# VH-VL binders against q9nrl2r1430to1533: the designs that were tried, part 131

Target 1, 104 residues: q9nrl2r1430to1533
Amino acid sequence: GGVHELSAFEQLVVELVRHDDSWPFLKLVSKIQVPDYYDIIKKPIALNIIREKVNKCEYKLASEFIDDIELMFSNCFEYNPRNTSEAKAGTRLQAFFHIQAQKL
Short names: E, the ipSAE of ESMFold2; O, the ipSAE of OpenDDE; V2, 0.75 times the mean of E and O plus 0.25 times the DockQ between their complexes.

## First folded at step 9 (VH-VL)

Design B8 (framework fv_nezutatug; at its last look DockQ between E and O 0.82; V2 from the best seeds 0.00; counts 0 for: pae E 2.2 > 2)
Fold by OpenDDE, look of step 9:
Structure B8 (fold): chain C 104 residues (1-104), chain A 123 residues (1-123), chain B 107 residues (1-107)
Amino acid sequence: as target 1 above (104 residues)
Amino acid sequence: QVQLQESGPGLVKPSQTLSLTCTVSGYSISSGYYWHWIRQHPGKGLEWIGSIHRSGDTDYNPSLKSLVTISADTSKNQFSLKLSSVTAADTAVYYCARTDYYWGSHRYGMDVWGQGTTVTVSS
Amino acid sequence: DIQMTQSPSSVSASVGDRVTITCKASQSISSYVAWYQQKPGKAPEPLIYDASSLESGVPSRFSGSGSGTDFTLTISSLQPEDFATYYCQQFYSTPYTFGQGTKLEIK
């Protein structure tokens, strides 16, 4: 992607991280705290991983960036029942992301 | 200092709607993470009624027979509770409380409570 | 719904004693647990959040521990003002649920 696109990705990641509902997504889930997580989730991802990919210019298309973000949310909703605090936070953060992504 | 204060009628007739308001001072409700309603029946333990997120999202206790509605008014820095079709089982002390957010942590807990207001359901 | 089984229901102790209250969740809830103290005719006051974090202004003799299903509140050296009823609460999923409470009485 272009410089403008890269900057947009960076800015969006910053906004996601700063969001109050980002706490379930800041880093990968701990196997110690959640022993069965990686038995269920086969493509784990988190905002810190996505940020690193952005910094390394690994996203050539906006769709690739969006796919990773959506995967992050998909993982959350796959593992966490709807009434959990993580799922609730994810729902709100995803809504925020969808609004911001329209600006890309 | 952050303070919460419950207000509303202390007596409600059966089948009517219980309405309470929590007034927040020293802190904007728009800055809080969750705002809660909790009640305590005489001589009993604590029961979560419901919560409202500052975005407007609400969660309610499905075990309550009465219809629960929680709303927020940022202009008045208040949030409210409505219980429809109340019965004697809804007689309790009602508390409002706050959950705040800290950077990088959800910090789940109710760190500030109102003093509580007694509501009696009686004919 | 997640049940929080609190024990004991009541305990008698003396000033200076070490007191431990337990809360067991019906399923794993990570560290999403808070503890409260309530005195008669008063609102609950927060003691612990996130299972082990001490609320601001709470004496250091109070401590919380646990993760998963088993949680404990400990008072290292009981003071006269600590006689009250204590409650645990989970914030893992709605409905948020409390333990039944533990009444701490003077022996």
Scores: ipSAE 0.836, ipTM 0.926, lowest interface PAE 0.5, mean pLDDT 94
Fold by ESMFold2, look of step 9:
Structure B8 (fold): chain C 104 residues (1-104), chain A 123 residues (1-123), chain B 107 residues (1-107)
Amino acid sequence: as target 1 above (104 residues)
Amino acid sequence: QVQLQESGPGLVKPSQTLSLTCTVSGYSISSGYYWHWIRQHPGKGLEWIGSIHRSGDTDYNPSLKSLVTISADTSKNQFSLKLSSVTAADTAVYYCARTDYYWGSHRYGMDVWGQGTTVTVSS
Amino acid sequence: DIQMTQSPSSVSASVGDRVTITCKASQSISSYVAWYQQKPGKAPEPLIYDASSLESGVPSRFSGSGSGTDFTLTISSLQPEDFATYYCQQFYSTPYTFGQGTKLEIK
């Protein structure tokens, strides 16, 4: 809701970006490099997009922000089998997110 | 400047447990991304055994599962391999290796390797 | 498991030649390929990560390319010190498999 909450969203996004398991989530998956990704994932999202939405005050509720972050992880687990490097990174970053989100 | 050095017995009897230690110098293992064990059979190629992530999560080659344990001791700056119930097929040169962190990118493969240690499984 | 198939198994070439080694994955693995050089009696040394990025200190005559299933290591002008065996490795999913190796011999 207020200015303080938007600063918390930005702080959390920065912490996610700085985490060493953020590498699969920094920007949208390339359709050229991964041609079938967008046949499977219908609501693509990445940390750079979420950060821009925070900067533009597009989140009215904390739940909307959390939903985009969880969508990002859900997309990762839908596209990537559990033994992939991307899914392993997603599992660890999601656990980190849940810890940090308690501070909201 | 980072160096990895394998240590352990060179000769192990069948059915025993092979134990190897990788000592890391010039770098804290808690700062690394992944720490790996790899082996190379005589006159043959390379086989990934398993890895331990800085969080403590482990991944093992399914061909060796239930036989392999990889662990880390941050106070000694070491990580270790235990391979149980060894046979002659486990005779190989064993390497430890690192995958480093590089901000904003998927990691290097294995950017630093130990010198290797030869392990023979024989009666 | 993802099979990494290298070709050729061996190659003889002269100093100054352009040498190409290929690695084919049994499924799409994005760009998650590394290349290593191994000289006799020594540990593998990293050359390329992420399919095309040069490791620090590797001569610029080495290059990597490819994505998906087909990957290439190229030495643009072979030098005497490039005599070695070369391996690719995928880092897309466990087990992190290696190719069977390509032995480069100087004729």
Scores: ipSAE 0.521, ipTM 0.868, lowest interface PAE 2.0, mean pLDDT 90
ESMFold2 (binder alone), look of step 9: mean pLDDT 90; pTM 0.934
ESMFold2, look of step 12: ipSAE 0.489; ipTM 0.853
ESMFold2 (binder alone), look of step 12: mean pLDDT 90; pTM 0.935
OpenDDE, look of step 12: ipSAE 0.801; ipTM 0.916

Design C1 (framework fv_ficlatuzumab; at its last look DockQ between E and O 0.74; V2 from the best seeds 0.00; counts 0 for: pae E 6.4 > 2)
Fold by ESMFold2, look of step 9:
Structure C1 (fold): chain C 104 residues (1-104), chain A 122 residues (1-122), chain B 107 residues (1-107)
Amino acid sequence: as target 1 above (104 residues)
Amino acid sequence: QVQLVQPGAEVKKPGTSVKLSCKASGYTFTTYWMHWVRQAPGQGLEWIGEINPTSGDTNYNQKFQGRATLTVDKSTSTAYMELSSLRSEDTAVYYCARHGYRYQSKGYFDYWGQGTLLTVSS
Amino acid sequence: DIVMTQSPDSLAMSLGERVTLNCKASENVRSYVSWYQQKPGQSPKLLIYGASNRNTGVPDRFSGSGSATDFTLTISSVQAEDVADYHCGQSYNYPYTFGQGTKLEIK
């Protein structure tokens, strides 16, 4: 979209990054640190990558932006069992995202 | 240099509580999970629990749930472990240990404190 | 709880010999196994993480291997300074657990 939509995407990403539960999502998971992650997760994505795509105007539709954010959460729930700290953080941040996305 | 500094020893009577400290330096304290591990004399290592200093999230070994409480003080870069209702079998060296990867709770302990010897005796 | 079983409980080796320490998990832990060295009177020190990755500053004679349930720490040519207890631990699922340790001595 236009400048208004890109500013809204950036504002939303900034709010996600500022959230205390963003820690699992800030950067792509390291293959060295977590050797089996990329055997399980085929479409990796993280907040720093999404933010860079906003900066480069790579999102043409709001749905494309929302799909990347939802993919980020889906990856978390696929890799991590629901009782883990990562999954709990993902659940809380996803709920926050849904609230913020409705406002924008 | 990453350092985790703990008091050398504590002596307590059964039925009391203790609050053990772990002062971190040489890295950004809030970006890494902190773990607590104990070792009874002549025995192996036993994981007690972990805390994320930013979010306050904790996970405990269920054997210590309700007796152990992990907290942090971000302003002093200090982690704490409080253990209540002490018994003689709680006599052990208690280590704090840093998680080696900031973006996941699962992992390995790349830096360890020198440990505090807790003695619980009448 | 996932039980980590180390073998042998202890061994005595001549200098320069190849040492193999084993660690078996009671459940599949993927590659979430680490090895720690603990010299007498000292804190544990990380040797290997993720089953096979050598930590910074660890000599090349130490190597780790394995996946799923069977893991090995190898010292290709043991030296006098390697006298220690060796612990494996899993961090796949809560609670995190350690093996009972293997004591390595030099004859």
Scores: ipSAE 0.069, ipTM 0.750, lowest interface PAE 6.4, mean pLDDT 90
Fold by OpenDDE, look of step 9:
Structure C1 (fold): chain C 104 residues (1-104), chain A 122 residues (1-122), chain B 107 residues (1-107)
Amino acid sequence: as target 1 above (104 residues)
Amino acid sequence: QVQLVQPGAEVKKPGTSVKLSCKASGYTFTTYWMHWVRQAPGQGLEWIGEINPTSGDTNYNQKFQGRATLTVDKSTSTAYMELSSLRSEDTAVYYCARHGYRYQSKGYFDYWGQGTLLTVSS
Amino acid sequence: DIVMTQSPDSLAMSLGERVTLNCKASENVRSYVSWYQQKPGQSPKLLIYGASNRNTGVPDRFSGSGSATDFTLTISSVQAEDVADYHCGQSYNYPYTFGQGTKLEIK
């Protein structure tokens, strides 16, 4: 069970990273590039962080993994207006994620 | 090292279309958004739109009402802007400009092409 | 659309004087403002983003300041080679917009 779940998480992260709309989410937002980001977003997260957590087996439940992914999208939508490229990419990637997450 | 090369000039008649090119070199083409900005004679800069060279995602200034189409050819690291239904008011120097930040849509334009002068006249 | 208004439209300064160029946004654009220098017959050149030269090779006499709606480009001691049009632009929201430009000349 746990090994299979870990593999599923790994595969899903790989698919998310390879997605064309992953570019806003690959790494943590740069404070230099976006000076006020961390004043607004209090729980920053990115795919590289989630990948590391998966590799370290920090997710015991699928719900925990899903929560982090959803947090990543939530942060994007909180900071970025809906008409931005980041928000649009996030919307599409989240939809993709929801489809893939049904397999977990 | 970063270079954005544009042709010098285009002359078109009203009602026709033009496709301007911008060949990029000296960096990974797919990792920076490409923008297009024009400048009418003696006027300020006007943003036309942006494109993600990886995904092909675009955002346009609504002023152009679908007349502008941005595309890229990743194999040649070339960005294109097609402008249709040309009118005299479209006479301007058209610049391609690289976004200064990787994987972002906000920021600045750090490298500019030399611009293409488009003249629209009967 | 966010309107960027530069002031003055033009100015003539003596060599060595302090030059202040202003840019006002019609709404809060946070710190997403950049300044560009454009010499006659040339393409715009990035000067300042926010308050940083960001290692663009821009002389130290150029500096940027401001936030929200009011932004300033300062030349501490204007030089002959600084004759150009200067443009401010915001990249906070679509469409990205620029000011009308300020023409700087030397007396």
Scores: ipSAE 0.285, ipTM 0.806, lowest interface PAE 2.5, mean pLDDT 93
ESMFold2 (binder alone), look of step 9: mean pLDDT 93; pTM 0.948

Design C2 (framework fv_ficlatuzumab; at its last look DockQ between E and O 0.75; V2 from the best seeds 0.00; counts 0 for: pae E 5.6 > 2)
Fold by OpenDDE, look of step 9:
Structure C2 (fold): chain C 104 residues (1-104), chain A 122 residues (1-122), chain B 107 residues (1-107)
Amino acid sequence: as target 1 above (104 residues)
Amino acid sequence: QVQLVQPGAEVKKPGTSVKLSCKASGYTFTTYWMHWVRQAPGQGLEWIGEINPTSGDTNYNQKFQGRATLTVDKSTSTAYMELSSLRSEDTAVYYCARHGYRYFSKGYFDYWGQGTLLTVSS
Amino acid sequence: DIVMTQSPDSLAMSLGERVTLNCKASENVRSYVSWYQQKPGQSPKLLIYGASNRNTGVPDRFSGSGSATDFTLTISSVQAEDVADYHCGQSYNYPYTFGQGTKLEIK
């Protein structure tokens, strides 16, 4: 909470971050941990980046915000096979997001 | 300062179950995946499974699927591994090991418990 | 399952010699290989992940190399305290798997 009520985008990001399945998405993937990640993923993004964009009012349309969130999941599914913990977490979090996004 | 504390030994009969504990300290328990690895006498290491202490998500070696159950108690920062239908081949030292990367499932095991020797014999 | 095969199974070296331990994966595991040192009666200790021993407290004489299927742990000058079993493991795909281990002794 701050002086002003959170916008819908801000609130949704907060809910995503608090979700138990947010762990793969909180920050950008470390190149040290995953040396080949940035060779495969060309548009990296994470919830902290999206939060910053929201705070800076960079999203003029809900569709732009949704596109970045979807990109975040798309990156996860592109890099991680379906049986990985990251992909499984992403699947659940994306489903949660789709439900919450109906309110936008 | 990171420590994983395990009991020294367990003795069980075939067909019974055992629940091994691993108490973690010195770090935020919920931010690292916990793994279980066993080592039969004179043998190599065998991965049993992993658990996300936050969500409770688990992945198992199919060899142990349905027989091993990983759980956590977040209030006590303790991980558990229950192994049922014990057989002599389950005799081994069982280690808990912390995954070395925060918020990531790939990588290495940076801290290990001292292990619990499980002896299964009639 | 991905099979990790270490070689040799055992070796005895003289103090100060260069030691090379090999680990071969049955399929491409990229760079997600780690090495562990296990002294008698102790739990495994992380040595190397990929080519880095950062933040492990491991002496500089230990180094790792390799990618895809062939990996190597090198001790530039073996010391008496290096007597141990050495394990390689992959964390690229489930189930995570380890080699059978290499026993290093000093002559």
Scores: ipSAE 0.253, ipTM 0.799, lowest interface PAE 2.6, mean pLDDT 92
Fold by ESMFold2, look of step 9:
Order: C-alpha cells, then sequence, then structure tokens
Structure C2 (fold): chain C 104 residues (1-104), chain A 122 residues (1-122), chain B 107 residues (1-107)
C-alpha cells in the first residue's frame, strides 16, 4: 500500500524484534543446527526476512504482511510442542503482535 | 575467547542452601541460554535446568523443581543456581554450560565452566 | 524421562585401533544427540552435535552417526590424548538426559 502503511509495517516489525520473546524468530532456523526443521516446515520465514520485504515494498496489502507474521508463529507451533520455550515465546509474542496490529 | 568461570569448591551442611555462580566472558551473555549440569563423584552427567538471560524463561528437570532456582545478573554477565534443602546426595561437581545455538533452546553445550565441587556433609 | 544407555561402560584400546562407542535412546530422539569428551579432572568438551556434526576443532578421526534410537561415536585411530570419559546426551525432550558414560583408556 501507501507510504504510511509501509511505515506502520516497519514500526511493528521493529517492536517485534525489540520484544524479549523474539529470539526464536529473528533469523531462519539453521538446517545444520536443527536437521529436520525443513523436512517439516515448508514455508520458512523470520523477522529479518519480513523486514527486508517491508524495505523492498514487497507487501501490497496489510493482509499480506499479517499473513507472513502469522505464518512465522504457525511454523513455530507446528515444529515445537506447546510446552517448549519456543512455543511459549511464540504465544507471548503473538499476543503482543495482535495488540500492536490495531495500528494497521 | 568464551570463558565460564566458577568457584572451585563449596562445603555445606544438610538442610541448608547454596547459590553457585558462573561468570561469563568473551561473548554476548544475553543471547545464549545457560544450562546447569551436575556430576556426582564417579557418576554421569545430570541436567538441572536452563535459563534464557534475556526473557528470564526457565526450564527445570522435574527432579529439581521447587529446590533449584536459576537466575542471571545481566550487568555482571553472571548466572546463578541456587539449590535449597541440601542433602548428601547433592554432593557433586556443578557445571554451567552455554547452549551452542542462540536461536533454539534445545541442543548442545559448546562451552563449559570448570565446575564447582559442592560437598554436603555433617 | 528418555533413558540414554551407553555401551561399553569401559574399555582399554591399543594406539591406532578403531573404537566404536554406542548410545541407545529409550525413545525416538531423531538426531538430537550430542557427544562429549571429558578428560580426567576436566570439564566435558563438545565433540559431536546433531548426531553427526563435528564441533569446530574436533579431529577428523572422530565421527558420529545414527538416528532415532541408535547412535555411535567412532574414533578411527585412537591416540594417546583420547583417554577420557565419553558421554552421549539427548536434547529432544525435557528433561535433557545423558548416558552413564564410557571410559576409554589406552593399554
Amino acid sequence: as target 1 above (104 residues)
Amino acid sequence: QVQLVQPGAEVKKPGTSVKLSCKASGYTFTTYWMHWVRQAPGQGLEWIGEINPTSGDTNYNQKFQGRATLTVDKSTSTAYMELSSLRSEDTAVYYCARHGYRYFSKGYFDYWGQGTLLTVSS
Amino acid sequence: DIVMTQSPDSLAMSLGERVTLNCKASENVRSYVSWYQQKPGQSPKLLIYGASNRNTGVPDRFSGSGSATDFTLTISSVQAEDVADYHCGQSYNYPYTFGQGTKLEIK
């Protein structure tokens, strides 16, 4: 969309990166470190990639931006059992995202 | 150079508490999970728990739940493990160990402290 | 809890011999197994992570293999400095658990 939407996407991404629970989502999961991740997760995404897409104006609609953020959380919950630190962090960050998304 | 420095020894009586320290240097302390592992004399390794220094999230081996408390002091890059209600079977070397991958809590321990020998005896 | 069982408990080998250490998990742990070397009087040192990945600086004579429940650490040509206890551990599920260790000595 317009310039104000891109600024809002950037502001939201910065707030997500700044959040204490962002640590599982900052970068794509390493296949070497987590060997079966990409056997299970077919549409990988992370905050650094979403931020690059915002910077390159690749999101045409707010819904596309929101879909990538929600995909990021969905991947976390698909790969990680709910009792794991990753899933707990994802739950808290997703709740924070829903609050901040009021600005979109 | 990554270093985890621990005191060499502690002696305690049964029923008391101990707070063991682990001073980290040579890396960004807050971006890596810290683990605690103990080894009783002549025995294998036993995982106690882990802490994320940024979020404060902890996970404990249920064997130690309610007795072990993991904390960090970010300003001094120091991790702590407090163990209460000490018993003679708590006599062991206690290691701090760094998680080898900073974006995933499960994994492996790429750097270890030299360990603190805790002796619990009357 | 996932039980990790190592075999043998101890062994003595001649220099240059091939050593195979075994680690069996009571449940499928996929590839979340690591191997540690602990020399006498020292802290553990990471050798292998993710079942088969050598840590930085680990000599090529060390290799790890296996998946699911059966894992091996192989030393292709044992050296004097390989005298140590060797531990396998799983990090698939809480609590993280280790085998009882294998003590390797040189004759």
Scores: ipSAE 0.139, ipTM 0.769, lowest interface PAE 5.6, mean pLDDT 90
ESMFold2 (binder alone), look of step 9: mean pLDDT 93; pTM 0.950

Design C3 (framework fv_ficlatuzumab; at its last look DockQ between E and O 0.86; V2 from the best seeds 0.00; counts 0 for: pae E 6.6 > 2)
Fold by OpenDDE, look of step 9:
Structure C3 (fold): chain C 104 residues (1-104), chain A 122 residues (1-122), chain B 107 residues (1-107)
Amino acid sequence: as target 1 above (104 residues)
Amino acid sequence: QVQLVQPGAEVKKPGTSVKLSCKASGYTFTTYWMHWVRQAPGQGLEWIGEINPTSGDTNYNQKFQGRATLTVDKSTSTAYMELSSLRSEDTAVYYCARHGYRYQSKGYFDYWGQGTLLTVSS
Amino acid sequence: DIVMTQSPDSLAMSLGERVTLNCKASQSVRSYVSWYQQKPGQSPKLLIYGASNRATGVPDRFSGSGSATDFTLTISSVQAEDVADYHCGQSYNYPYTFGQGTKLEIK
């Protein structure tokens, strides 16, 4: 294939990934490293998964895309206490996302 | 192959400051959070704080009341801990320790420096 | 702060005996407990992470168990080289905290 312009969803995911606070969200949590994560979080999701869904054109509505991103943050806040680095990063990244999502 | 190299010892007087270094090698420095832990003679381990070498984000044990400052030099893969207003109670071995999981703040310390003995005395 | 309390403070065991070290958290720390071995004059060495995961290179005789508040490090058959201080630590919430340590000696 040729070079194509990124969709709004693709661009937003790229911006999220490049953000300094994306580190908790880049990929799924390791069950080995966090043994109890999947006992608490039943709908795990991460930016790499969302990126793949975007690439596969699985999002038909902006609301669907936004829902997955919000789920990602919701999972973070569900699992992590507020004073953790993950929660703090999530708070900042979510704020960034909310600003960017207004362009969708 | 992962190495955290610390100077052997520092001697300081009360009221002064010290800046301890921890040079990392054998892995991507910016990928793992770096922690600092100290151990007073004959005592247990005490967590001082952590730093994200990429973003510079830090979390501190409030016990140190802002006396501790964590920084990094990405160009040299070196982490620093500065401790000010030193007192005799700060006499301890200070360790840098790498966080074992690169994308989580929770976890474990999989590699430790050899520690720097800080002696604070008049 | 979450207080980690280890027990016993010290113990002396005979070679080949089963050793059980305990660590209790003042509140739930889920499974975010690690165990470290510290031999005299050395830095701590990771033994167990996530309460029950053995670190790479750690002998099979070491095992960890527990959840929430009660955690255990077990040495199925203690060896001479196991003489050390053992530290438990939680990384569930800030500040991260450690137990006071358990000193293991061989009779």
Scores: ipSAE 0.018, ipTM 0.701, lowest interface PAE 5.7, mean pLDDT 91
Fold by ESMFold2, look of step 9:
Structure C3 (fold): chain C 104 residues (1-104), chain A 122 residues (1-122), chain B 107 residues (1-107)
Amino acid sequence: as target 1 above (104 residues)
Amino acid sequence: QVQLVQPGAEVKKPGTSVKLSCKASGYTFTTYWMHWVRQAPGQGLEWIGEINPTSGDTNYNQKFQGRATLTVDKSTSTAYMELSSLRSEDTAVYYCARHGYRYQSKGYFDYWGQGTLLTVSS
Amino acid sequence: DIVMTQSPDSLAMSLGERVTLNCKASQSVRSYVSWYQQKPGQSPKLLIYGASNRATGVPDRFSGSGSATDFTLTISSVQAEDVADYHCGQSYNYPYTFGQGTKLEIK
């Protein structure tokens, strides 16, 4: 929506970035470091990209912002088996996000 | 210049514990996973486990679950591996190794310590 | 556990010959295979990551190939300094596992 929602989106993204479990999600996965990632994940997204979209006012609805955050977690769980450190970090950060999003 | 410095040798008796250290320098310690790998004399490499220095998250080879404990001290950029209930079969060189890609635990070990030779004998 | 099987167990080569070392995974590990060189008395050194990417400072005579279950390390022209144990390892799934190694010697 308006400027108030943009500030709320920015604050939430900052909280996610500062969370200890954000490490898998800070930047897009490197194709050279992880060669098959983009064969499996077709709609890549990361916290730095989401933050940039907030800064450019690209989210018209809160649902669009939430969808990008949930896509980020969905990608993690699709690419990574559940016993991996990435998936465990994703589960914990997603739980944190859900708590913070209730306040949105 | 990335360096992982380990003590050269440790000698222990069976039934005791050892805490091995790995001092890191030349990079931001908390942004790369640290792994531990051992090599018994004349044998191949055996992965023990890994730790994320920021979150404290660990994963262990189930063979060592309950005996190995990985920790870090962020203030000294030092990783530790404690191995309890030592047996003669634990005699090996123990390496710390840095994960080469900071955004994923899966990958490769781009820097290795020189290794600590642990000898367990009566 | 994913078993990594290296072959041959050992070999002796003349200087300048082409060497092919093999590593087979018991199930697909996609491209999550790395090769390490371990010279006598030294710690392992990364040669190849992601099945085919040469690590920084590794001579161009070393190359890696393969995907899924079958992986190869090739040394195009063996030199005396290449006397070492060579290890492949997978980091696709826990626990991370290594092959038993291949010992390369010069005749």
Scores: ipSAE 0.070, ipTM 0.742, lowest interface PAE 6.6, mean pLDDT 90
ESMFold2 (binder alone), look of step 9: mean pLDDT 93; pTM 0.949

